VH-VL binders against o60147. Designs and how they scored, part 68

Target 1, 175 residues: o60147
Amino acid sequence: MLEKNKYLYIFRHIQTNQVLLSQGNVLKKTALFQLPYPLQKPVAPNGMRPAKLRKDHWVPLLKVEFPNESMFQSVFMQLLNYRKYRSVQPLTSDLLKLPIPVRRRKIMRQEVPNTIADLADILNKEKFPENSVRLQLSDKSDSEYADWPPSVQIDSEEIKLSRGFREKTTVDEAR
Below, E stands for the ipSAE of ESMFold2; O stands for the ipSAE of OpenDDE; V2 stands for 0.75 times the mean of E and O plus 0.25 times the DockQ between their complexes.

## First folded at step 3 (VH-VL)

Design n13 (framework fv_lerdelimumab; at its last look DockQ between E and O 0.03; V2 from the best seeds 0.00; counts 0 for: pae E 9.7 > 2, placed apart)
Fold by ESMFold2-Fast, scan of step 3:
Structure n13 (fold): chain C 175 residues (1-175), chain A 120 residues (1-120), chain B 109 residues (1-109)
Amino acid sequence: as target 1 above (175 residues)
Amino acid sequence: EVQLVESGGGVVQPGRSLRLSCAASGFTFSSYGMHWVRQAPGKGLEWVAVISYDGSNKYYADSVKGRFTISRDNSKNTLYLQMDSLRAEDTAVYYCAREPYDSSGFYDYWGQGTLVTVSS
Amino acid sequence: SSELTQDPAVSVALGQTVRITCQGDSLRSYYASWYQQKPGQAPVLVIYGENNRPSGIPDRFSGSSSGNTASLTITGAQAEDEADYYCNSRDSSGNHLVVFGGGTKLTVL
């Protein structure tokens, strides 16, 4: 019998603070399709291209352990939907006043607090049992971006990554 | 917002070929694995084939292996199913369906389907 | 390929609770998802990953699993719930392979 997946890993880019979601402790290059501001220029009309992922530029932000695969699937799918929703919302007048490169950097810096707030919002909407969800943060102060429900246990235990995570690929930047 | 629209179905004689298309809109097509699922008249759902987001991995049901070829054109947001050596038992409504994420094992969006009838 | 078994038909009185079951070895490793299909229409996802509802699916729909069996429960069945219901799961031999149950026709009396 195969083990059911019940872990969510979230990574942040060390320079841009952009965020990637993963179903395991290994980042795949397909995760780069989550980025609204890609690290390399598009070659297709739909804005996407095959990418090389530089894994040493991504560090774990947090890890969530769910009691079962059903809860993992619900939360993971909802997080992906929240990210898509944010990408289509109108920009504020303050952001529209900024030059495009400055605007994009400001938006990217907000991804960490936004992702943490989205995760907490989803967990507050779900009625999970007390202390059933384990949240590990690389920096415990990041928990302050949201109010957490009683279902969540927070700790700062080191997030363990697989050996494959440290394998390097390169990403060409177009900026 | 998300739409999948199948086309290319019709009546075809045994031993001949037919190509189905699925036009996707309202999402980043190149980020998603896509499947074909069929349903014979009055029967249940049967999985046919899957293609990965980049087209590098393809898998088929044993009943169609060697006869059907799944492909995609990410620049056109279109999924294809090339059906060769058609048999009467291939008569079905063919649906394209989207995986919400890799290896999810379920489909969040389905097309309306296109009918393929294989008859003499 | 593995198989999933469903009873071909089940009936429920309006306002009552009905349970539709799905059985197969794949369910020991993976949760079932459930689709509703009305005549002439494409399937609609009603439950995924055991007991998660997509947006717009009424809360009378719920899922559960135990061992090699998954169940879809409709509490307080409505006339519009009359449809064919299919379970599906990943094949235990590979995460790209999908298997469907034979379908259960629900009649609301």
Scores: ipSAE 0.005, ipTM 0.540, lowest interface PAE 11.5, mean pLDDT 80
Fold by OpenDDE, second read of step 4:
Structure n13 (fold): chain C 175 residues (1-175), chain A 120 residues (1-120), chain B 109 residues (1-109)
Amino acid sequence: as target 1 above (175 residues)
Amino acid sequence: EVQLVESGGGVVQPGRSLRLSCAASGFTFSSYGMHWVRQAPGKGLEWVAVISYDGSNKYYADSVKGRFTISRDNSKNTLYLQMDSLRAEDTAVYYCAREPYDSSGFYDYWGQGTLVTVSS
Amino acid sequence: SSELTQDPAVSVALGQTVRITCQGDSLRSYYASWYQQKPGQAPVLVIYGENNRPSGIPDRFSGSSSGNTASLTITGAQAEDEADYYCNSRDSSGNHLVVFGGGTKLTVL
């Protein structure tokens, strides 16, 4: 049996730069479970987990195509674990010197480059076949955040997904 | 279709040795980490050992460390578990399980298991 | 090694919703996966990575997590869902170790 291609979509919040992983090209509300609960009830851009999913606040960061479900599952799980593990690590001395709101913002701003770096690290460790994984970024410059293994083929074209949705529309571009 | 078939189970006395095999088919065996998981009769699942895709890394549960040896022959698409110095508490159904590639931390396919009974 | 704890048994009425919870320190750092095991059968993966279903798993199965806990939810339980359910995760030691919960027997009434 030929296995079907699987896709990983990564979205970032337009204000907080928080990151969500998705199996689909449309974000589901359950994706918010990837974000930690706030101690209080702040709403974005204060960070943490918002009460409701505003799809229009999330833009595509990258799309990864895998030749089978097993490769997808492996990378997806590891990405989630990397992020979760990082979130519970002790804060650095530099971060501790900052006021709490500033610290939180700084940490959130690092989610995008950290996620990209994590993805590259995972792919390097897995040693997938050459050109077996296809990567498409919304911004090609984001590829500079990491060294990619030979298993990754970077598309020359940028991703064309709309904010939190499958396809870009004229209305979405005007927002 | 992915298939994992365990063999080598049986009844053995304490202190003896037994070697289990897991025959894999339907996928590129050499690309995947493989695990042994056991289940004592009427009990839960217990992780036993893992071996990386190329066999370069091996890890064991404390309960079997020093007694069990995990290995693989990628040319034969076979996973092995050498069990030495067997104890009564090693009595269990032994499953081989595939980890989605090498570091996902879960199992997408399981064999049907082979029963090992250690008794006097 | 890390430990994961589960309630040994839970029950649910046919068509109702049930949640099975797994708790342990490793879940602060790692996501759990869930397996269904019926008598005399091998375990079957039903959820991984917070709320991801493998192909072939019904959508009535869902996953969630909070703090040091992970949960499997069955929305609209069916008779065929009666089984043992196990959670697992990476061990907090980070040495490629895996840990399982003690398992939960689900009875559908």
Scores: ipSAE 0.657, ipTM 0.864, lowest interface PAE 0.9, mean pLDDT 90
Fold by ESMFold2, look of step 5:
Structure n13 (fold): chain C 175 residues (1-175), chain A 120 residues (1-120), chain B 109 residues (1-109)
Amino acid sequence: as target 1 above (175 residues)
Amino acid sequence: EVQLVESGGGVVQPGRSLRLSCAASGFTFSSYGMHWVRQAPGKGLEWVAVISYDGSNKYYADSVKGRFTISRDNSKNTLYLQMDSLRAEDTAVYYCAREPYDSSGFYDYWGQGTLVTVSS
Amino acid sequence: SSELTQDPAVSVALGQTVRITCQGDSLRSYYASWYQQKPGQAPVLVIYGENNRPSGIPDRFSGSSSGNTASLTITGAQAEDEADYYCNSRDSSGNHLVVFGGGTKLTVL
């Protein structure tokens, strides 16, 4: 269900480096359905979905501000389709030869670079105005996974929020 | 070209069961969440049920919960609706519909529908 | 519950502009999607999100939203646009529940 907003939020799992896409700065439980298969089912040897959403295990990877909501919606839908298409493709014979724990880790390690490359590919195909798409990363070196179009302005400041994309709690408010 | 073809509709008595099928072609069926939506004669559209792309999650409208079961066989590119304890108010054309992505809540392709008539 | 409200009927003269509305509390947070249905046919998606058209939908169809109201606008209405139009969205409970409006019959004069 598309929400009224123009921000894309992307989270990374602190242990597995899996990726979740979000329309909001807080993950909803249904975001887990972006990941294939429950880990504890018979298909789980190839599946990588945690049993439940642990919000303390997901940290910011990047945030994107689009010029308007329609552009956000188009990019968000395309990103989800790229991920879903990749998640259901047959595994290569080389991957199938690996022990299951090793295979899972190798596949999950590719989610961050794959997602960043997918985003850049979509943005290169869309004709947005120059510097109209603002990209902020938690680690600016992650921008090196892709070539960005002139429409993208990479923020000089990294994301420094302590919990997801929510504002940092001030000492005065905590007291 | 994306195609969805429903089958299995017909006339049945109240309290009986019927199984609907939706054959999918022209796309990677296992990548898409699927819904059933129904339309009583002369009435509007009513959502019935959803199943996630991998079959791991199923949700139902309150009016059919406990009586209907949605399922899929991704190896056969087929969506199913098992309808038990049918009532007269279940009389409708039943459509299968594809979400363009999981949890999108809207449908980019629909089948032509199959008529279910529950009549004594 | 959180039904979506549509006027049951609207008329437009051929070549003129018409607006079909969909109103509900959930539309303050979620977009509606719009479907065209002709007699004896399945629904066809015409607008999703704010103003996104699927491939094959004429550019005379557009969408907009404000507050709790979503609108479908047809500019330069043609005879083939005569149909029932439905909106759908998420209900206010926020689950996987989908709700449809009651439908609007568009008559092109």
Scores: ipSAE 0.006, ipTM 0.619, lowest interface PAE 9.7, mean pLDDT 83
ESMFold2 (binder alone), look of step 5: mean pLDDT 92; pTM 0.934
OpenDDE, look of step 5: ipSAE 0.019; ipTM 0.611

Design n14 (framework fv_lerdelimumab)
Fold by ESMFold2-Fast, scan of step 3:
Order: C-alpha cells, then sequence, then structure tokens
Structure n14 (fold): chain C 175 residues (1-175), chain A 120 residues (1-120), chain B 109 residues (1-109)
C-alpha cells in the first residue's frame, strides 16, 4: 500500500508510563530498544535477549495522521532525536537528591507529558497547512500537556481499541 | 578526583577460578552502575557485565554467562568479578568502568586495567 | 563479534582533517560515544551524547550522528592523536546491553 507510511502510533506502558513510537499499528520487538531503562529489569530466560514484548502491557496513547509520508518521516525522525537527546542529558539536582528507585519512577512517569510536549513543539516549528495533521487520543485530557498549532485537528473520538491499534481476535491475548 | 583501581589479575590454568576487584574513590560509589569491559591482547573492547547501583540487577555477555559473577560491596566502595571455569579465550586486560547515570550507555571513567592470562 | 561497524584503519596527514565512522542499528535510538586508546593505556572518553567533549579534550574533536551512522571528526590532526578509536552505544539487538565498534587505528603521517 502506497499510503502506509503516513501514520505515527504511540504506545504507553500500563505500569511504568514509558512510551514507544511505532510506524505501524502493531508493536514490533525492536521497539523495546527505545526504552531508557532496559538495564533495570532482568533479562528473559533466553539469556541476554531483552525482555519479551508483552503486547497486553502496552496501550495506545495517541495516533497521528499526516497528509503524506515526507511529513511523517520528518516528524518521526525529530521525535526520535528528541528522545535520544533526553537520554544523554545530565540529571537535574532535584532528581539527584532522590533515591534511585524513586528517581527512575519519577522520570518514567514524565515520558507521556514529555512525548506530547515534544510532538507539539515539532509541529509548532514545522509550517504545515491548517488542519492537515489529525490527532486521535486514548484520553483527550492528554492534549492539555501542550499548546497545538493551527495545523493540528484533534479528533473528537477517543481510541476505543484494546491494547494495540487493531481489532480483538476471538480470544484476548493472555497476560 | 574519581579513581578506579583494578587488581587480582594474573596467570591461571584453564578451568581455574580468579576474582578481580575494583577499588573506587572520589565519588559516591553506591549511586552508580558499574561495568566490566575486557580487551584481548591486540584486539578490541568487549563488554562483559554490568551491575546496578544497589546490586539488584546484573547482566552478562553471552560468552561469560553462567561462568562469571559480578558483585559489589557498597560499604567498601569495591566492585568484584568472580571468574569461574576460565578458558583461553578469557585472556584479556579487564577494566572496570563507571556510567555517569543509569543506562547512559557510555563510560566517563575507566580503571587502568588488570591482565588475566589463561594458559597452561 | 562487534555489533557496530568501523573501518579497521585510517591515515591522515599532519594538520589535515580525518573522519572516523561507526554504523549500526542501535545508533537510530542511542547516540554513539567515542574513546581514544593509546598503547598500554586505558581508553579515554573524547566525545559523548552526539557532540559533547569532556573537560580537557581539544576542540579539534567533534562528533555527529544521523540515522544509523555516527562520526568522529578530527580537524587539524596532530601527532598525539595517533591512537585506536572505539565507538560504543547501547545494544538494540538484544545480544548485549552495551556494544562496541571493532576499533579504528588512526595513523598520523
Amino acid sequence: as target 1 above (175 residues)
Amino acid sequence: EVQLVESGGGVVQPGRSLRLSCAASGFTFSSYGMHWVRQAPGKGLEWVAVISYDGSNKYYADSVKGRFTISRDNSKNTLYLQMDSLRAEDTAVYYCAREPWDSSGYYDYWGQGTLVTVSS
Amino acid sequence: SSELTQDPAVSVALGQTVRITCQGDSLRSYYASWYQQKPGQAPVLVIYGENNRPSGIPDRFSGSSSGNTASLTITGAQAEDEADYYCNSRDSSGNHLVVFGGGTKLTVL
């Protein structure tokens, strides 16, 4: 399909609020390598492989529709760069005063507001046409983490799918 | 000033055990994740193991998993690597290295290294 | 085996510019850091987090990153820059949690 690369899918972990970016509506195992804290969890029984992707532990945060693949690629790459940049910044003095488990939990809880703010910052910087970018959120209140440019139209309908952006099978995935 | 000093290297026969130590000073040791990185003579750097700040999380390279054990004693500011069932391929200079923060993926300080030679 | 790919050797004339490259899929998600190692010495961090220099590293050293590639550039190479250079990054393959390049031996002519 010619239009397949114009959607950005963003997922949130149900317990940690860590965020994953995806070019497809189904999370791939390789998306786990976006996580800043993989070293803090035991490796799967298969040795040094990262923990298995548990699709039932990730829920849709938001979906972004762009008018074309060029705009999608530009925004997607900029979001990845923002995440890389955040991963190498020194911790603030207030965070350094916290015990490390408390510090990590606080940092992870900020990934949802940070990702939304980063997305809005990128879209405000780009000069896209009015109402050309469509946002659909699982929780519309998350749109309040940022000020959106005129290029963005927020869908009145929330995402109603169970985990992932696809329809349920006959049997729900095991937890 | 941050200092990391490795010790415990030497010549050992295949199948034997050896324990390496890394003495840390000049920083709050208990706040940092620590790594072991090795380098075979004339070869490149190879990651060996990591331990979290509190010792609760440990990970190993596939080549040493089940044979090496990383540990730390925060009261003594010391990192350890217990090496069991040593093989000729384990011959290397072993460095301890500090991550500036968890999962940063780079090392701001390295020790001088200690040579382990596995030979009969 | 190395998860990041570097050319094994490169040469540069005194005072000229040289670029050392590092390539791998992990670089799409994490920045490369660069270490200089001289014979018989421990590695020394020269660049981290895209283009940051630790205190004491000369400004002729710079870094850049794009896609799956990272580069270390030495502008106006000096004799003392002759060394092995290693890139490293966090592992995205799942085989190791930290990955190194194979190293590049820089010769200053």
Scores: ipSAE 0.011, ipTM 0.571, lowest interface PAE 8.8, mean pLDDT 81

Design n15 (framework fv_lerdelimumab)
Fold by ESMFold2-Fast, scan of step 3:
Structure n15 (fold): chain C 175 residues (1-175), chain A 120 residues (1-120), chain B 109 residues (1-109)
Amino acid sequence: as target 1 above (175 residues)
Amino acid sequence: EVQLVESGGGVVQPGRSLRLSCAASGFTFSSYGMHWVRQAPGKGLEWVAVISYDGSNKYYADSVKGRFTISRDNSKNTLYLQMDSLRAEDTAVYYCAREPFDSSGYYDYWGQGTLVTVSS
Amino acid sequence: SSELTQDPAVSVALGQTVRITCQGDSLRSYYASWYQQKPGQAPVLVIYGENNRPSGIPDRFSGSSSGNTASLTITGAQAEDEADYYCNSRDSSGNHLVVFGGGTKLTVL
């Protein structure tokens, strides 16, 4: 049941910049539980149906290859803890004075730089061998949101989106 | 000084209706999501309903869905709970509670509660 | 609506440390918040978002979280801490937006 995987995949929403973490290259509907703000209105008249995962709205942000699954699990769990911690911090008075839709948009726009900074912070605190962690990004400029430790090797090749990739995105039905 | 004051509770027969109000003061009411939480005598806390800051989004616990309606009047700084088709199991103290910011999932201020007793 | 599990009762001697635990799958994604309720009174927020105390809450109250479990710790319990304690968390499972634990009655001996 526990995935023996050494890859971490991070996805971004093309419109909101919200971020989802995944242990596999296919994004599952359960990843939506990571989001603090619902993206879609309920489709059922009772208003209680969960939001549907729209595979065409999520693209890979980055992919990290670790030397083994133990290091992957450690970093993945720490990233989840960082996201959890950020979700409960009090909002600044400046943000609180903004209309809620504007406030949400500003917070969501920061998820990409925040996630990249959190990943780098975790990797800087861990003692990994030099060049043992491989980072591949969809947009190389996103690497500039953080200072990376000697353990990280940034791949010169960017992740390329393809029609096939979008077709492979998993969509779980509401139950 | 943030204050939430519930009113409208009382004794009502099964199948009847009752409307609760929560008067808010000391903060910008229109900027906050509001919740109703109830507590049956000698029992724990049970979430009932939520309404977004502008009234556009409303969600209900399954036990009250189709019978209760949450609403608000931001011009009057007042939250409402319309309770229709009341049952004995709806007997509880009803609290209104403020969510300090959207998606926080906790309540920083509660009213003192209003008792609703459904009995024949 | 309670998908969070708490033990119904716990006792602690005056001046000793007690740990109240809350368990549920939502706690893997969201932190628990804790409320103190005394008879005939409204609940009072004592801990939110892992280990934050609202103004006026004594520093003997602390929170922690690990995996699917959240804990409220009272270090050096006092008689005035005798109350019911409830945890709550966000619920993204589709039925409720907020869930409460069943509550734990703390008796200070």
Scores: ipSAE 0.006, ipTM 0.573, lowest interface PAE 9.3, mean pLDDT 81

Design n16 (framework fv_lerdelimumab)
Fold by ESMFold2-Fast, scan of step 3:
Structure n16 (fold): chain C 175 residues (1-175), chain A 120 residues (1-120), chain B 109 residues (1-109)
Amino acid sequence: as target 1 above (175 residues)
Amino acid sequence: EVQLVESGGGVVQPGRSLRLSCAASGFTFSYYGMHWVRQAPGKGLEWVAVISYDGSNKYYADSVKGRFTISRDNSKNTLYLQMDSLRAEDTAVYYCAREPYDSSGYYDYWGQGTLVTVSS
Amino acid sequence: SSELTQDPAVSVALGQTVRITCQGDSLRSYYASWYQQKPGQAPVLVIYGENNRPSGIPDRFSGSSSGNTASLTITGAQAEDEADYYCNSRDSSGNHLVVFGGGTKLTVL
């Protein structure tokens, strides 16, 4: 039984602006392994435990609907690869001028613009039918971080959250 | 050029203490996290300890936790490893190594290493 | 203990291509880096991140990754490439922790 999906959910941290990718509208604790900069000190004595997932500290940034699962998987895997690539690049001279804690915070704050730019770059390289990929943002101004191809349709409605920091999916499941 | 020069190794009896030093030059030492990595004779590389750029955060391998203390003096560009309650299995070449930036997970510069032999 | 697994030994004929592999769960989240170590010497970084060479490292060295596996490839092996090779990666549960593979001894025939 493998999980199948045509939706990509992108979350951001309310304090650091770090980004997590998810196949569902609820974050799993394993998503924390995407982070190059842990948000809190690991548990002693061996430091092998990841930080606890505080779901209230992560809010939706962007929801992407793809025409099919194959296109979703291609884009999702490429986004993960772009993130890994960014994490190992040498720092620019501007960043090298900053003390390490300031440098780390500045890098984390750029994850939202970088993720949006990476998504647009991937969608521009892939040939998708016109208006076949639907974007829904929490803040529509975030779409300005990139130039979108004709395959992308941006939803006029921003993402609405139900109580508990979860997107409202069905009336029955809200009970 | 970037240089890391270790000193303080030698022969010591089990249960005794030894302090290693690593003198850094050619870069702004206070900007970088620093690590100690060791290698027992004929064995592979084993991570020992790390210290943040400002000395506020320190982490240790399970095998040395409670016995070793990592520290630094940014005014002297020097990294230290205080080794207490030494055991035969601590016998190794000890390297200091620089992490080039936060969370890079690799070392761009290594010292030459200093040999610590724990024997009776 | 090492979280990353390497074969202990590999051989290659002079001028031929060899691939050294490293496997572990942390490689799903982080790229491996590779070090060359000759007897009596400190390790030397040959590949960092997936496939970046430090200044002075010959272009015959390259890196790749897929899933939980990372590979170091030497295309056209030379006699001076005979050494131990270690992979390392970030610990998946900690920011300041790293793990090393057990090392692979490369013999050039």
Scores: ipSAE 0.000, ipTM 0.471, lowest interface PAE 14.0, mean pLDDT 79

Design n17 (framework fv_lerdelimumab)
Fold by ESMFold2-Fast, scan of step 3:
Structure n17 (fold): chain C 175 residues (1-175), chain A 120 residues (1-120), chain B 109 residues (1-109)
Amino acid sequence: as target 1 above (175 residues)
Amino acid sequence: EVQLVESGGGVVQPGRSLRLSCAASGFTFSSYGMHWVRQAPGKGLEWVAVISYDGSNKYYADSVKGRFTISRDNSKNTLYLQMDSLRAEDTAVYYCAREPYDSSGYYDYWGQGTLVTVSS
Amino acid sequence: SSELTQDPAVSVALGQTVRITCQGDSLRSYWASWYQQKPGQAPVLVIYGENNRPSGIPDRFSGSSSGNTASLTITGAQAEDEADYYCNSRDSSGNHLVVFGGGTKLTVL
């Protein structure tokens, strides 16, 4: 029997490069609360947080396998806190000089590098056993956004879009 | 260096109108969302209204919706609050406040406030 | 849903530690920020983003949060800390984009 809740599934938006974290291989609507909300209702088309979750717009970025559920929960909660912390930090002077639509796009595009750097920072602070945490990326070059501790093993096989984070089934094979 | 200076407060009769101004200096005004926050004598802080960096989006507290209008003139670095149909319960010190960036939800700079007294 | 609750008053002896709390559903999604207000003065930001201090704010001020509750802690309270303290948070879901707590009057004995 496989142990539950030891995988962290990280998704990115195909157009904006925004990132969502998930405890399961399928995104839930509540994941949208991870994203900043612009000063309008409903959300404008070029706003940061979409009004509705379109699951087909989110693709795998990274899958993290932890030794056990306790370590998964610790890292997952810390990563959510890092994202929350980033949302309230003062913006750099370079970003503040940009027009707001350009600034929003720049910030959204930076979520992939930021999430990967945050994950690496958390894992560098934790004392996990050597090769105990396995990373599988959709694009292995994304691993270059950070320096990884000895606890991390990067899988040589990339995540393929056709398989996603779901187990391959008869229905999925037909698609 | 960053300064917000409110003006336009005073004593006004119920049902009348008043226009507040907030003069901004020391920063690129056109890059920031701006808020009005009020405080009745001896009471707490109450959010009143917000305007986006470019003036395209505006939102109001239910207590002032339909009576107050927030606006800005980025060429003059000035924020405005037009207050119509004033009521005794609108009596308060009115502060303009800067949100450091959209969706941050906090204010890094406040003006000194301007007192509005609605009294017969 | 968009409301933040604070106790109206709290007292602390000079040099002792005091904790002021703020509670509301918005704190599950957003960090609390804290403002100090002395009589006749504008509010001053003392903590933002849970536990960040603006330049010039003494290190005796700290913030923390858990679930729907945020706290402002003053370790070694000084006479000049006597003031009203307000929490606020972003509310992206309701009719209000920003919500404030009712304020807590701190008396330094």
Scores: ipSAE 0.006, ipTM 0.543, lowest interface PAE 9.4, mean pLDDT 82

Design n18 (framework fv_lerdelimumab)
Fold by ESMFold2-Fast, scan of step 3:
Structure n18 (fold): chain C 175 residues (1-175), chain A 120 residues (1-120), chain B 109 residues (1-109)
Amino acid sequence: as target 1 above (175 residues)
Amino acid sequence: EVQLVESGGGVVQPGRSLRLSCAASGFTFSSYGMHWVRQAPGKGLEWVAVISYDGSNKYYADSVKGRFTISRDNSKNTLYLQMDSLRAEDTAVYYCAREPYDSSGYYDYWGQGTLVTVSS
Amino acid sequence: SSELTQDPAVSVALGQTVRITCQGDSLRSYFASWYQQKPGQAPVLVIYGENNRPSGIPDRFSGSSSGNTASLTITGAQAEDEADYYCNSRDSSGNHLVVFGGGTKLTVL
């Protein structure tokens, strides 16, 4: 009900192209639960080591400004649901024939196009007022992954992160 | 019809070794990741280990790391769990389970289980 | 140790509806899957990916998810539904890692 978090930030991993959604200008360690594959390389593989959130490995993909927190929450929750549904769908036979590392690379490379397409689909269904949603893209060509509704105003400029873009609890966690 | 049949369970003394097998039939074994999951008497399910479809990736629960080794022989459609330095707390029914695809996070088929009792 | 929390026991009268719940932060990002286990038997997958039933699972079984909570619902419980029910989910902190709930014993009265 209180107006505060009306910005959606989407980040991409510089090496894998994996995507993280952020509630406002803050990345929490729990955002790593969004990833289908771990970021760190296991040493003496055990599957039990928690992943480290490294701010320097993530760059802004896009920033969305909504008129209010209710619209932001609705879109954010729908994006999370779209990603959950993608994670449980059976893989195509073509993907199943690939070795696991190759399969993962191919799936990860599709996260940017898929996330942008999902965002546009949600915005097209919601029928927000004309020019009420501001979409900033780090690379304007990424807008071509989808058809955008009249509610969306697109621009392209460097997305500036505030000093507090990551929630801090310990020094180790911030690295 | 998919079938997984575990064998090799029994009673062993603490500190000794035991090897479990899981014989797979009714599907292309070499295309699936496989897991071992255990259940202590009267307790819940606990994940133990995983092996990728080609055997190149293996991961273990911290409680068994360094003591258990997962392996597979795709030519024999068989999954293995080598258990060394056994402890009383390893007493459990051990199930093999099939992952329908990489990172699916669920198991579509389970074996019947084999009981391992570590007792002096 | 598991990251998913389930109530240890629940009861339902024959023919009535029961809901079994599973809670954990991983459920915000991944759907829970549900397994039925009868005494002396292996677990059987009954629901995956929120609300998908494997072949052979009766349509009285359904799943739902909201926030950090997943639920298994049995509408019109039958005597043969008496069993332990476990949820599980993915964990992004490890490769192929899954985590289980503690299990819920369902008694059909």
Scores: ipSAE 0.012, ipTM 0.569, lowest interface PAE 8.5, mean pLDDT 80

